# Ledger of designs, part 2: VH-VL binders against q6p4f7r49to239

Target 1, 191 residues: q6p4f7r49to239
Amino acid sequence: VPFNALPHSAVPEYGHIPSFLVDACTSLEDHIHTEGLFRKSGSVIRLKALKNKVDHGEGCLSSAPPCDIAGLLKQFFRELPEPILPADLHEALLKAQQLGTEEKNKATLLLSCLLADHTVHVLRYFFNFLRNVSLRSSENKMDSSNLAVIFAPNLLQTSEGHEKMSSNTEKKLRLQAAVVQTLIDYASDIG
Below, E stands for the ipSAE of ESMFold2; O stands for the ipSAE of OpenDDE; V2 stands for 0.75 times the mean of E and O plus 0.25 times the DockQ between their complexes.

## First folded at step 1 (VH-VL)

Design T3 (framework fv_trastuzumab; at its last look DockQ between E and O 0.05; V2 from the best seeds 0.00; counts 0 for: pae E 10.7 > 2, placed apart)
Fold by ESMFold2-Fast, scan of step 1:
Structure T3 (fold): chain C 191 residues (1-191), chain A 123 residues (1-123), chain B 107 residues (1-107)
Amino acid sequence: as target 1 above (191 residues)
Amino acid sequence: EVQLVESGGGLVQPGGSLRLSCAASGFTFSDYYIHWVRQAPGKGLEWVAYISSSGSTIYYADSVKGRFTISADTSKNTAYLQMNSLRAEDTAVYYCARDSLWFGELSDAFDIWGQGTLVTVSS
Amino acid sequence: DIQMTQSPSSLSASVGDRVTITCRASQSISSYLNWYQQKPGKAPKLLIYAASSLQSGVPSRFSGSRSGTDFTLTISSLQPEDFATYYCQQSYSTPLTFGQGTKVEIK
């Protein structure tokens, strides 16, 4: 699994987490109040330059503009060889969100128990970070619903933005966002 | 299929009130930020306010802050703009518009607009 | 507030001409710049988003580009139906702001 082959850092309470993810989330914690943090990708030119430096082992995330770090974080998940939420669980996750109001969250969290231990630890780390971002929504304008819409296409690696928008495509994207919102709101209960 | 329809415009005296409605059809209203944009006769576009898809995040232009209130009723797929203490300079066609937040990587572009509703503030 | 300045305020051109409209931001807005077309008596229509991305259904003669804080909308071969007022809009931060508009009249 190429995901497990990435450089990792030991994080208390979470275990071994990909080093890029730790560096990005830690750097963004200093800027968690920034309006439109994940909604705005930042400078295209600066993003390309920052990605080039990171790829060559230059640790400059802490000095980069927060919107550029956010853009790289979205690219990180989008560029994984396999989605961090495995493709074979996608249909079941979307179906879980179509259940009754009391059952949909429980079903989604139960499905997360099928994930490998390493994946569970990484997802708990990342989604707890997103939950913290959502708790600052009065300042940063990003509630859990907004974060879910932004991250769902990246985490499930959908063709969002490149396909013609139809009501069917919109409904599928809404269900994918609902899955991600459940994982943000119940981050500590994943796995 | 996808459309926004405004209503509630009309003639009102300075100091009066009007409530504008923006009815959405053909898409899930709660997935999008909804904006109000106005245009005075013969003038350019001016952004007025937005409300987030969850309804929890609201922002107003300084020119209307304290006088206008934006709200949404997701069960009716409708956004509202309550306009109080109206002034002559509020005379404009008011548009509601859908924000492209849905795509994540795309800018806040207004991809769907209503037809507009005229508000005239005159004595 | 981020101020958006468009130039020219109006222009007249012949069918087939290449037309360029410029929009300048008072500060860095990255590529968070959209272009709209408004025909008399109608609501605006989105042409370009994210500075250079063409909206679905918009003719390929329309294109957008960025150089620092300067943005351009280009119509490669002006057609009669392109008579309209064009607006740029920054979506980088609130309050969202529009340029003053550029009126394009076909000779």
Scores: ipSAE 0.015, ipTM 0.543, lowest interface PAE 6.8, mean pLDDT 83
Fold by OpenDDE, look of step 2:
Structure T3 (fold): chain C 191 residues (1-191), chain A 123 residues (1-123), chain B 107 residues (1-107)
Amino acid sequence: as target 1 above (191 residues)
Amino acid sequence: EVQLVESGGGLVQPGGSLRLSCAASGFTFSDYYIHWVRQAPGKGLEWVAYISSSGSTIYYADSVKGRFTISADTSKNTAYLQMNSLRAEDTAVYYCARDSLWFGELSDAFDIWGQGTLVTVSS
Amino acid sequence: DIQMTQSPSSLSASVGDRVTITCRASQSISSYLNWYQQKPGKAPKLLIYAASSLQSGVPSRFSGSRSGTDFTLTISSLQPEDFATYYCQQSYSTPLTFGQGTKVEIK
C-alpha cells in the first residue's frame, strides 16, 4: 500500500501521521522501559495475525505484546513501496557521515530539508519517539546507536541478512546506522 | 613506510596446527580491515578470511570455516590466523592484506600486501 | 558464491602491443571489481579498484572498464615490466572471489 494511501491521524505539532505509526508508538510508550525493545520481532505467526487485524481496522495494538508491535513497526517501514529515506539521498547521507562530527550533523540535517514536507512530519514524529526510547537506555539498554543499527536496514530498505556481507557491505551498513543515529539524536531538527 | 609482514609459516603434518601473524607498521589497524589470502603453488589466489578493525565483523571462506580462526590485537598492531586440522590442500603461501575502513571506491581493494609466508602440509 | 570467469588464461604479446583481459561475474556486482598484477615470487599489486579507478602510482597505460557484468583490463602499450599474471577480484559479497588469472607472456 502506498504511504499516502494509508489512514492518517492529525497529531498536534507533527501534522498528519499514518494512524498505524501513531497507534504503535503510543502503545509502545507504555513499554518504553522494556529491556531490548526492538531487538526481537516476535513470532512470525503472531505478527501475521496482528497485521491482519490492523489492516482490517481492529484496535488490537494496545493489547499486543511490545515485541510484536515492535516487529510490525520494522515491517511497516521495510514494506513501503519506496524507502522512507529516499534512495536519491542515500549517497549524500552516507558521505555526510564521513565528515567531522559537527559537519556531519549539520550536513545530515541540511539533507533532511530536501525531504517532502509530509515525509519530514512522519520522520520527525517517529525519530522523536525513538529518541524518547533512547533517553531510557539506562533501563531498556537501547541507546540511539543500538536503535540505529536495528532500524537502518528497514528505513533505507537494505538487506537484513549478513551471511554474504563483504567488508564493503559492512561499511555501508555502518554508515547507514550512523545516518539513522544522527536523525534520532537530532530528531527535532529534521526538515 | 607502510608495510605488512607475515610470519609463522612452516612445515606441518596433516591434522596439525599452525599460527600465522601479520604485523603492521606505518599505519594502525583501527583504520583498516585485515584479510588473509592464500595461493597454492602454481595456482591462483583464494580469499580465506577477513576481520574488521574492531574485531566485531569476521568472515571465513567455506573451505576453512570451523578450522581457521582470524583475530587481531590492536595493541600490537598484529593480526593472526590460527589454523587447526590442517590438510594437504591448505598448502599455500599465505598473504595478509589491508582494506580501507572507509566506504567507497577503495572498499575491499587490497592496496597493501605482505610478502607472504609459506605453509606446507605434508606427511 | 559469485564466480569470476577470467579470460584468456594466458596470452602472448610483444612490447608495444595493446592487451585486453576480461572478467565476467556470474551475477551483478555493480562496480565492486579490482585488478591485481602479480610477478613470480612476489605479492599481488593493486592496479585498478572500483572497476575503473587507477591506483596511485600505477602507470596510465593501465585502465579498467565495465559493461554490466563484464569487466575489462586494458594495457594500451605493453612494457617489458608488464609481463606478469593478472587477477580480477569481486568485492561485492563474501566470499570474496578472484578470477583464475591471466598470464601475459613474451611472444
Scores: ipSAE 0.045, ipTM 0.655, lowest interface PAE 3.0, mean pLDDT 91
Fold by ESMFold2, look of step 2:
Order: C-alpha cells, then structure tokens, then sequence
Structure T3 (fold): chain C 191 residues (1-191), chain A 123 residues (1-123), chain B 107 residues (1-107)
C-alpha cells in the first residue's frame, strides 16, 4: 500500500500522520526502557499475526510485546512501495555527508527542503520519536548512532540483497547511517 | 580490506592484569558494536562482553563482570579489554568480533573476527 | 541463560557427502541463530545468519534451516576445505551463547 493511501491521524504540532505510525510510536514510548528495543526484532510468527490484526484495523499495538512493535515499524518503512525518503535524493544525501562537519549537516537539512509538505510532517514526527528514544539510551542502550545504523537500510532502501562488506560497501553504509543520524539529531529542522 | 587485529596477550600470574587491544581498519569503528569472545585451549567459544560504537552501551558475561572493563577509542578505531584479577580459568585465545547489525532475517551476527591473542594465566 | 545443544559432537565424512549438523535451543529464539566455521588455528568465520540467510561470499552448498527450536546446517556436497569445526550461536538474548561445536573430519 502507498504511503499516502494509509489511514491518517491528526497529531498536534505535526499534522496528518499515518495512524499505524502514531499507534506504534506512542505504544513504544510506554516501553522506552527496553534493552535493545530496535536492535533485536520480535518473532516472525508474532509479527505476521500482529500485521494481520493491524491490516484489519484492530487497535492491538498497545498490548503487543515492544520488540514486535519495533519489528513491525522497521518492516513498515522497508516495505513501502516508494521509500519515504525519495530515491531521487538518496545520492545527494550521501554526498552531503562527505562534506566538512558543519557543512554536511546544513547540506542534509537543505536537501530536506525539497520534500513535499506531507512527507516533511511524517519525517519530523518519526525522527523526533527516534530522538526521544535516544535520550533514554542509559535505559534502552540505543543512542542516535545505534538507531541510525539500524534504520538506515529500512529508510534508504536498496533492492539488492545484503552483500559481503568491502571498503566501498562499508563507505556507503556509513554514509547512509550518517544521513539518518543527522535527521535524528536535527529532527525539528527537517523541511 | 576490513580487518580486526588483537594485541596485548601474554603470560600473567593469577591476580594480575592485562589490557587487550582490538584495532579496526577498513571500516568506521563508530558504526558497529564490538564483542570479545574467548576460547580456552581445546574448548569451545565463550562470549565475554560487548560495547556499542559510541561506548554508551556495555554488557559483560557473569564470569567476568566486575573484573573486566571494555572500552573504545573511536579516534583510534580501537576497542580495549582491561582484564583485572585474572584467574587460571581466564586462560584462552581472545577474539574481537564485529557485530554486523544486519537487518536481514532478524540477525545480529559476527561478520568480522580478528586473529585472536593468547592470554595465559599461570605462575 | 539459553543453552545451545549441537549434534553430533563429531562426524567423519568423505568429499562429496551431504553433511547435516543440528543445533537445539533450550527455549524459543525466533530466527536469531548463526552458524560459524572454524579451522584449526584460525578465527571463526560466519556462514549463515538469521537461521537461513547465507553470508556474502559463502558457497551455496551451505544452507541453514529452522523447525521450531531445532536448527540445521547442511553442506550439500562436502569439499576438502570444509573439514573444520562448526558452531551455532544464538543472538536472541544476552548472554550470547554458542553450541559446543561439531568437528567434521575426513573419513
């Protein structure tokens, strides 16, 4: 299902956000202390059951195990027909991260100005949620760099399978993570 | 070329200390978790500890908790294992390993290992 | 702690044989099971992650499967370079634990 065709909820300060994303993020905030919340995903069997309930509109996320909710959230971004970060911007975002320290953050945020307003609202909502997770890293052990490594493949999708690490593949993965970390650290400045 | 290289092993008396180093090359150290895994001569593998790339997340096996300290210096692309109050049972080859954090199929696998460094605790 | 029980502890096989090694977890670990190969005097090498996903650069004769808490590593046609010790490892929860190993020897 296309991102813009999903049910949406109006969220103060952020606008219209996919209802699944709101439900998942708010449910996970109740479990923000969970060690390895996004590093380890939940059961494949439970994820299939949870996804089926969500697809039929059941409000089941608040009672689900937090690692299952986190896994479904990663799957949500990974399986969008079009990446939420437009593919047209991926190479530019990676190149922006090769600039100097001050310049790379500014360039990354300037590229976010090319996003449609609706996309900006969703990204601000989600990345602010990830920032809030990172602020509890003493409990959950997930700082912004760890979250960036975990979410980069889910947000900066490639259709290729996972490959053996080489210096070129490693550099691309580092740049992808750096993009995501910048968006987490500067979530309010997106768009 | 992606590599991990351990150093700092040697012979030490019971109750002594050693510091092991794990130097990374060919990848950005700060993007990965680093684990220590040991193997006593002729025995299997035993997980020891891990540290997150930022150094903020650390966990130890119960057998070494309170005696070993893991740390990282991202500017030198190096992790360390400070080993205090060593016992004969700590005698092993110590490997450092990179946690891949690959998202395929729910895996946290060790995709890169160092060559190992031998620690012998005896008098 | 999660115990990982490998079977057999050793086996003898000839080049070209199909080899099967099993690993049982003491509780459900989802697909958080990895397989490593270790040759004498060398560090372990990752073969399979997430129970069934083949690591890049590993020959396709290696495969992994899961049935509940039972995990299987299969080598479809054993080659001379495959004589080694194989370990399973769960990454579901800390402490991370390994099976005791399975030594595959030439017959």
Amino acid sequence: as target 1 above (191 residues)
Amino acid sequence: EVQLVESGGGLVQPGGSLRLSCAASGFTFSDYYIHWVRQAPGKGLEWVAYISSSGSTIYYADSVKGRFTISADTSKNTAYLQMNSLRAEDTAVYYCARDSLWFGELSDAFDIWGQGTLVTVSS
Amino acid sequence: DIQMTQSPSSLSASVGDRVTITCRASQSISSYLNWYQQKPGKAPKLLIYAASSLQSGVPSRFSGSRSGTDFTLTISSLQPEDFATYYCQQSYSTPLTFGQGTKVEIK
Scores: ipSAE 0.007, ipTM 0.528, lowest interface PAE 10.7, mean pLDDT 82
ESMFold2 (binder alone), look of step 2: mean pLDDT 91; pTM 0.938

Design T4 (framework fv_trastuzumab; at its last look DockQ between E and O 0.06; V2 from the best seeds 0.00; counts 0 for: pae E 16.8 > 2, placed apart)
Fold by OpenDDE, look of step 2:
Structure T4 (fold): chain C 191 residues (1-191), chain A 124 residues (1-124), chain B 107 residues (1-107)
Amino acid sequence: as target 1 above (191 residues)
Amino acid sequence: EVQLVESGGGLVQPGGSLRLSCAASGFTFSDYYIHWVRQAPGKGLEWVAYISSSGSTIYYADSVKGRFTISADTSKNTAYLQMNSLRAEDTAVYYCAREYYYGSGSYYDWFDPWGQGTLVTVSS
Amino acid sequence: DIQMTQSPSSLSASVGDRVTITCRASQSISSYLNWYQQKPGKAPKLLIYAASSLQSGVPSRFSGSRSGTDFTLTISSLQPEDFATYYCQQSYSTPLTFGQGTKVEIK
């Protein structure tokens, strides 16, 4: 389903956000302290079943296990027709990560200003949520680095599989994670 | 209680075949990945193969590829390892272990629990 | 393949000692590193997952840490029941690989 064709909710200070994201993040807020949040996603079978229910508007997220909701969130971004972080920005974003810390952050956020307004709203909403998760890392063990590694492939739609990785692939993955980590840490400054 | 129990180990001649079973209890087999890990006498742990919960994803170590076949019967809550063309170096205790699913499918979780293992001895 | 270089291969320690075991990955595996304990004639037991998360039921004297591709298992105060062989395992990609193991023996 195209991103813009999804049901949206009006969220104060963020704008129009896909309802699924709002519902999923809201549900997970109650479980933000869960150790390893977003690492475990349940079985493919359960996720398919839950997704089907969500697609039919059954409003079942609130009662779903956190791992399943987390899995659906990852899947949501991964299955977008286009990566939420546009492919045309990837190279610049990755290069930005090779700068000094201060310059890296500034450059990354500056690049985020090239995003469409709607995308900025969605990302700001979602990354603020992830930031909140990361702030509870003492409990859930999911700091911004861990979350970045998990979500980078989904947000950038990079192919990460079980196959052997080259050194270049490894470096790229690290840079991608760094991009996402920066966006999490500075979520409020996106766009 | 979540438990895995291996069976089917024994003595076999080189070139022979053996089928191991891993019976799961206390959890739904279809929700998890099942791995086989072996340990030669006095040696370390070596990953052998795994099968996804759906059975659609299977991977083998290079050392056993083409000779071993992993499978699962969800109705019996049991995984299997068919070992053909066995070699002396295949001699080991074979463990099955449960793995939780990572949402991306690209990364793996930890192994818990493990079965107690079944000994396979390949000798002439 | 991702190689896990575990060190030392063996060590002798006394009850109450602080024990440190290290494992280095040949490439980045993020925090996808598990630690297992194995006693003679027994199956491995999970101690630490995700590099630093303590498995439920495991004593708090066990801890894990990560620094890049370097991982450390620490036993703050060795107990009699801790004499065993320990293995690190990367869960980043196939083939899944283990460290060579570290045998913790009584001095």
Scores: ipSAE 0.014, ipTM 0.609, lowest interface PAE 7.7, mean pLDDT 90
Fold by ESMFold2, look of step 2:
Structure T4 (fold): chain C 191 residues (1-191), chain A 124 residues (1-124), chain B 107 residues (1-107)
Amino acid sequence: as target 1 above (191 residues)
Amino acid sequence: EVQLVESGGGLVQPGGSLRLSCAASGFTFSDYYIHWVRQAPGKGLEWVAYISSSGSTIYYADSVKGRFTISADTSKNTAYLQMNSLRAEDTAVYYCAREYYYGSGSYYDWFDPWGQGTLVTVSS
Amino acid sequence: DIQMTQSPSSLSASVGDRVTITCRASQSISSYLNWYQQKPGKAPKLLIYAASSLQSGVPSRFSGSRSGTDFTLTISSLQPEDFATYYCQQSYSTPLTFGQGTKVEIK
């Protein structure tokens, strides 16, 4: 289902945020010191089992291993019917990252002003969470560049079927990671 | 009984191509990553690439990036390594290995099992 | 890339000797280190995972330990079947890397 049809929780300062996202990020904040928090997400089978428990209202996130919760968080964005970052903006976001060092960040954040208010609230919430993770990188080994590489395919990938790896694909992946890193580093300026 | 069996090795000229296969049995193929690890004659082990069984996650060592392509076919329980633009330094026994994992809070992983290897020789 | 420096490159020991092999990571890898045994003409076999955990079916004379970025494989009383080459391997991040190997020869 579209993200605006999901159950939502009211979060002070951020507004209405999908309840799963609030639950997952809150649970992971209790474990923010965990080394390699997003590096490995575990097996597909174990993630499906945890997802089934969550879907049936079992309060299992607070007792689940942090890396399983992290895996569900990545899956949440990847499996949205429409990407949280609208596909129509992906080309412009990638082009913004090809500008000079000073201007690329400003252009990326300016493009975020084209997002609907609800989308901005969700992105601010999530990217602020990722920024908090990155500020603890001495302990968890997840700086903003690492997180960007991990999350870019989950946030920006809209290709039908699996494409073969090529030099054009590698450049696109680098630019996608650069977009996500900018959004992490400047999370409070989104929208 | 968990097994991996490699095939497709042989002698090729520099610049040539080979396709290696890694046939799996005795486990749920879609649950695990498959890796390729190579060993040059008389040398140590070198990691080459991995793929998830669904094909959604792929990574290559820098020494083979752009020349090798890893893929998987879950209907055949088989992973493949397409090796193009082969060089003399690619001469090695090529092993496939299953990435096995254990733990819930820290996901430890290792290679178990390994195949018995297939020899690739790149020489004029 | 994480470099794994393994020493010694080879050693010769008698049955019953205590053998120690070391592996040093170029950066912190927590306990994401595995030890493998490889006999001539065979694929590697897992001995130790997570730095110190013994794989099922591996004799208790094998043990692993960690101190910071230094890892040690110990064979408390060398047996004739322990003739092999031993490798450490980090599983912390890609590219996955192995130590150079230690060949153990039985006198």
Scores: ipSAE 0.000, ipTM 0.443, lowest interface PAE 16.8, mean pLDDT 81
Fold by ESMFold2-Fast, scan of step 1:
Structure T4 (fold): chain C 191 residues (1-191), chain A 124 residues (1-124), chain B 107 residues (1-107)
Amino acid sequence: as target 1 above (191 residues)
Amino acid sequence: EVQLVESGGGLVQPGGSLRLSCAASGFTFSDYYIHWVRQAPGKGLEWVAYISSSGSTIYYADSVKGRFTISADTSKNTAYLQMNSLRAEDTAVYYCAREYYYGSGSYYDWFDPWGQGTLVTVSS
Amino acid sequence: DIQMTQSPSSLSASVGDRVTITCRASQSISSYLNWYQQKPGKAPKLLIYAASSLQSGVPSRFSGSRSGTDFTLTISSLQPEDFATYYCQQSYSTPLTFGQGTKVEIK
């Protein structure tokens, strides 16, 4: 299902955000101090069972284990028909991260100004949530670098299937994580 | 070292009951799903059941639904498989296995480690 | 249920041979496929996870690949310790299902 066709909830200061995203992030806020919050999940089988209950309106996210909610959150972004960060911006975003230290964050945020208004509001909501997770890294052991490594493949998926790791692939993955880390650290400035 | 040890297998008559135990050591038991997989003599692997790390999610293969019950005691780091109404077709080596995973970019999971297995023979 | 069809059921090979085992899913499972090795009287041991990722401690002669719903396990140069039964397993959907196994026997 397309991103803009999903059920939406009104969120003060962010506008209309996909209801699943609001429910998942709100449920995880209760467990924000959990060590390894986004590392500990799991099985596609567990996530498929939980997703089935959620899709049929059983309202079970608040009672689900945090690691399973985190897993569904990553799957949500990965399974969008089009990446939430549009594919046509991916090359420019990666090149921005190869600029000098003073320029790479500014260039990345300037590129976010090209996004549709609805996409900007959703990204500000989600990345502000991740920034809040990173601010509790003394307890949860998940700083913005750790979160970026976890979420980048789900937010910037580029091709169907999986390719063996090469030196070029490793460099690309590091740049993708750097893009996401900038968006976490400067979430309120996403344009 | 990360290890799983099964116990409780043996010879039982059709219609009888057995309880298998799977004792975990060397890792945080409550962070992982535990599975039971069986293998009939000379045959392939067949998945039986799993229990989630929290104990809230449990699933059974259709062949054992209503007869087998999976449970866990986190204070003892042990998972159990209670087998009732046993049939000759349940004769197999029963393995417990930890569902290991990585979540960095994708959710992939696999069985590591496996226990040594415990033999259940259902015969008159 | 997702059916995993493994082929061949058995094969005979000599040390140094290149061995290929295939596994076909009845529906799309993405890369949620694992390969296990089982020696007589022993528990299975993981070789490959996520279709193509080599488990730590497993020799580099083992490799996995994916083409749609078709999955391949390759042993590039068979060693004496590799004579065993090999199983594929999908972890995409409940119930978990295994292929029927491929026995690699000495020629």
Scores: ipSAE 0.005, ipTM 0.537, lowest interface PAE 10.6, mean pLDDT 84
ESMFold2 (binder alone), look of step 2: mean pLDDT 91; pTM 0.936

Design T5 (framework fv_trastuzumab)
Fold by ESMFold2-Fast, scan of step 1:
Structure T5 (fold): chain C 191 residues (1-191), chain A 125 residues (1-125), chain B 107 residues (1-107)
Amino acid sequence: as target 1 above (191 residues)
Amino acid sequence: EVQLVESGGGLVQPGGSLRLSCAASGFTFSDYYIHWVRQAPGKGLEWVAYISSSGSTIYYADSVKGRFTISADTSKNTAYLQMNSLRAEDTAVYYCARVGYSYGYEDYYYGMDVWGQGTLVTVSS
Amino acid sequence: DIQMTQSPSSLSASVGDRVTITCRASQSISSYLNWYQQKPGKAPKLLIYAASSLQSGVPSRFSGSRSGTDFTLTISSLQPEDFATYYCQQSYSTPLTFGQGTKVEIK
């Protein structure tokens, strides 16, 4: 399902945000101090069971293990029909990260001004959540660099598919993570 | 160059112990789970155990649970498999392999993309 | 434990042939299935992950597909370097389990 066609919840200051995203992020806020929250590989079986319950409208996220909620959140972005960061901007975003240190963040944020208003609101909501996680890195051991490595493939997937590590794939993954890290660190400046 | 190198195999009598090492280089060790997979002579592959780099997530095959202990030392980029109470049926080439969980997308797939060359463990009297 | 059954246990083929290897899971594993190639005296090499995704650096003649609990590895035009043993492996739940292997031999 396209993300603008998903059920939405009204969130003060952000507007209409997909309900699953709101439920997952608010549930994870209760576990923000958990070490390795997004780093751990969750149970594939528990993740499938949890997804089935969520798909049937059962309010079960608050009682689920935090690593399973985190896994389902990653899957949510990965399985969107179109990436939340539009595919036609991916090359420009990666090129922006190859600029000098002062310019790369400004260029990345400038590119985010090309996004539709609804997309900007959803991205501000989600990346502000990730920024809050990163600000607790002394407890949870997940700084913005760690979160960027985890979320970049989920947020920048394309129909062309993603490949495992070669020297060119490794460079691409580093640039994709750099894009996401900029969006986490400057979440309130998106759009 | 991304690689895993095993060491510590050898000949041991039933009831004996061995410690295998899996040394990682050319990649960020903490981004990967490390698995041990064994292969008896002329037989197929059998999964043994895995560990996250932090050591907080560990699973064992029932055939080795209580006898084998997996551990990791992130400062040395090395994972270990301590094998106690060895039996003849533990005779195999032992491989370590990595699985990327930190890239989110790879966590979904759990594929072992880099393997060591293997170390032979022979348990016989 | 999830049982993985491969067929055939061995096959003989010629260079240029289309080769098909199948793997059946004893229960639903969704698409959490990997394919590996192992040559004599060497460690296994990942070919396919998530049932149908080609691993980076693997030739496009290799492909994977899923139908329910049945999984297929296809080599569209067998090359001399493809003579090896092939294994499927489920990553749906612990313990992770491998099929018994399929040996692809020179005809």
Scores: ipSAE 0.000, ipTM 0.465, lowest interface PAE 11.1, mean pLDDT 83

Design T6 (framework fv_trastuzumab)
Fold by ESMFold2-Fast, scan of step 1:
Structure T6 (fold): chain C 191 residues (1-191), chain A 121 residues (1-121), chain B 107 residues (1-107)
Amino acid sequence: as target 1 above (191 residues)
Amino acid sequence: EVQLVESGGGLVQPGGSLRLSCAASGFTFSSYSIHWVRQAPGKGLEWVASISPYYGYTSYADSVKGRFTISADTSKNTAYLQMNSLRAEDTAVYYCARYSYYYEGYGMDYWGQGTLVTVSS
Amino acid sequence: DIQMTQSPSSLSASVGDRVTITCRASQSISSYLAWYQQKPGKAPKLLIYAASSLQSGVPSRFSGSRSGTDFTLTISSLQPEDFATYYCQQSYYSPITFGQGTKVEIK
């Protein structure tokens, strides 16, 4: 199901945001101080059970363990039929990150201006949440660089899906993380 | 019954101004974005501007940026398009349309009847 | 801006014919594509949203499909009331852009 067809909640200042994303982020904000929240390996069985409950409208995310909510959040982005950051923009985003320090951030944000309004609002909402997490890094040990490494593979899943590992892949992964870090650090400037 | 009704069109000289209104009824106005789409005589559809009434988010086509302003009055369930510095190429039927709760993924499911704007000397 | 190239610009068909209209996006737009029908002197009517979802109240003879950046609107058995101009529209990138339209003339 495309994210544009998912159930949505009206969020002041952000517009219509997928309800799962709102529920997951607000629930995790109650645990924003938790060390290693996004790094912990969850039980595959436990995550599957939680996803089944959420999909059937059973239970509340706020009652679930924070590490399981974090796992579902990552899975949510991975399961989108198309990446939330469009595949045809990936090459340009990665090239932008090869520019000088100030230019790379400006170029990345200018590319985000090409996104649909709904996508921009969803990205602003999510990346502002991640920025808030990074601002508590003294407690949770998750700065924007740490979050970027964790979320980049989930947000920029390849359109090819079958790319072989190479030195090119290592460079690509570093640049993907850099793109995500820029979006976290400048979340309010997206679009 | 969902309805969108446009008004405010007419004949105006180049450089003049017009304010279009889109009166909405039969649905929760603040739950939808409102779009203006125009169509020049014998030509295709061209998107002009949009607003999310509840959040105040606005966007504009490059051809109208700096000249047109979209706004909404949620107490009257009405969206407006203020058109300044009008040019001959702005001559068109102007439609307002609502965009559903799935936003840009759904489509413009209801349209008004259109209001004709003619910019001519 | 995203270019939506629609083809053909016009076609003539008989009642009962299968009609296919295509729309190609200059870049990937996922499934953020809608199809509209416009009859002379009237506002457009939404037929298909999210590339392949049929709008409520629209006859089942209308269908939409996606293959990469290529989108197709199909009318399985053309009826007299289907005389109209059809437009595709993307909303994945700002600004929203429309195809140039396909005029369907019934013989």
Scores: ipSAE 0.000, ipTM 0.467, lowest interface PAE 16.3, mean pLDDT 82

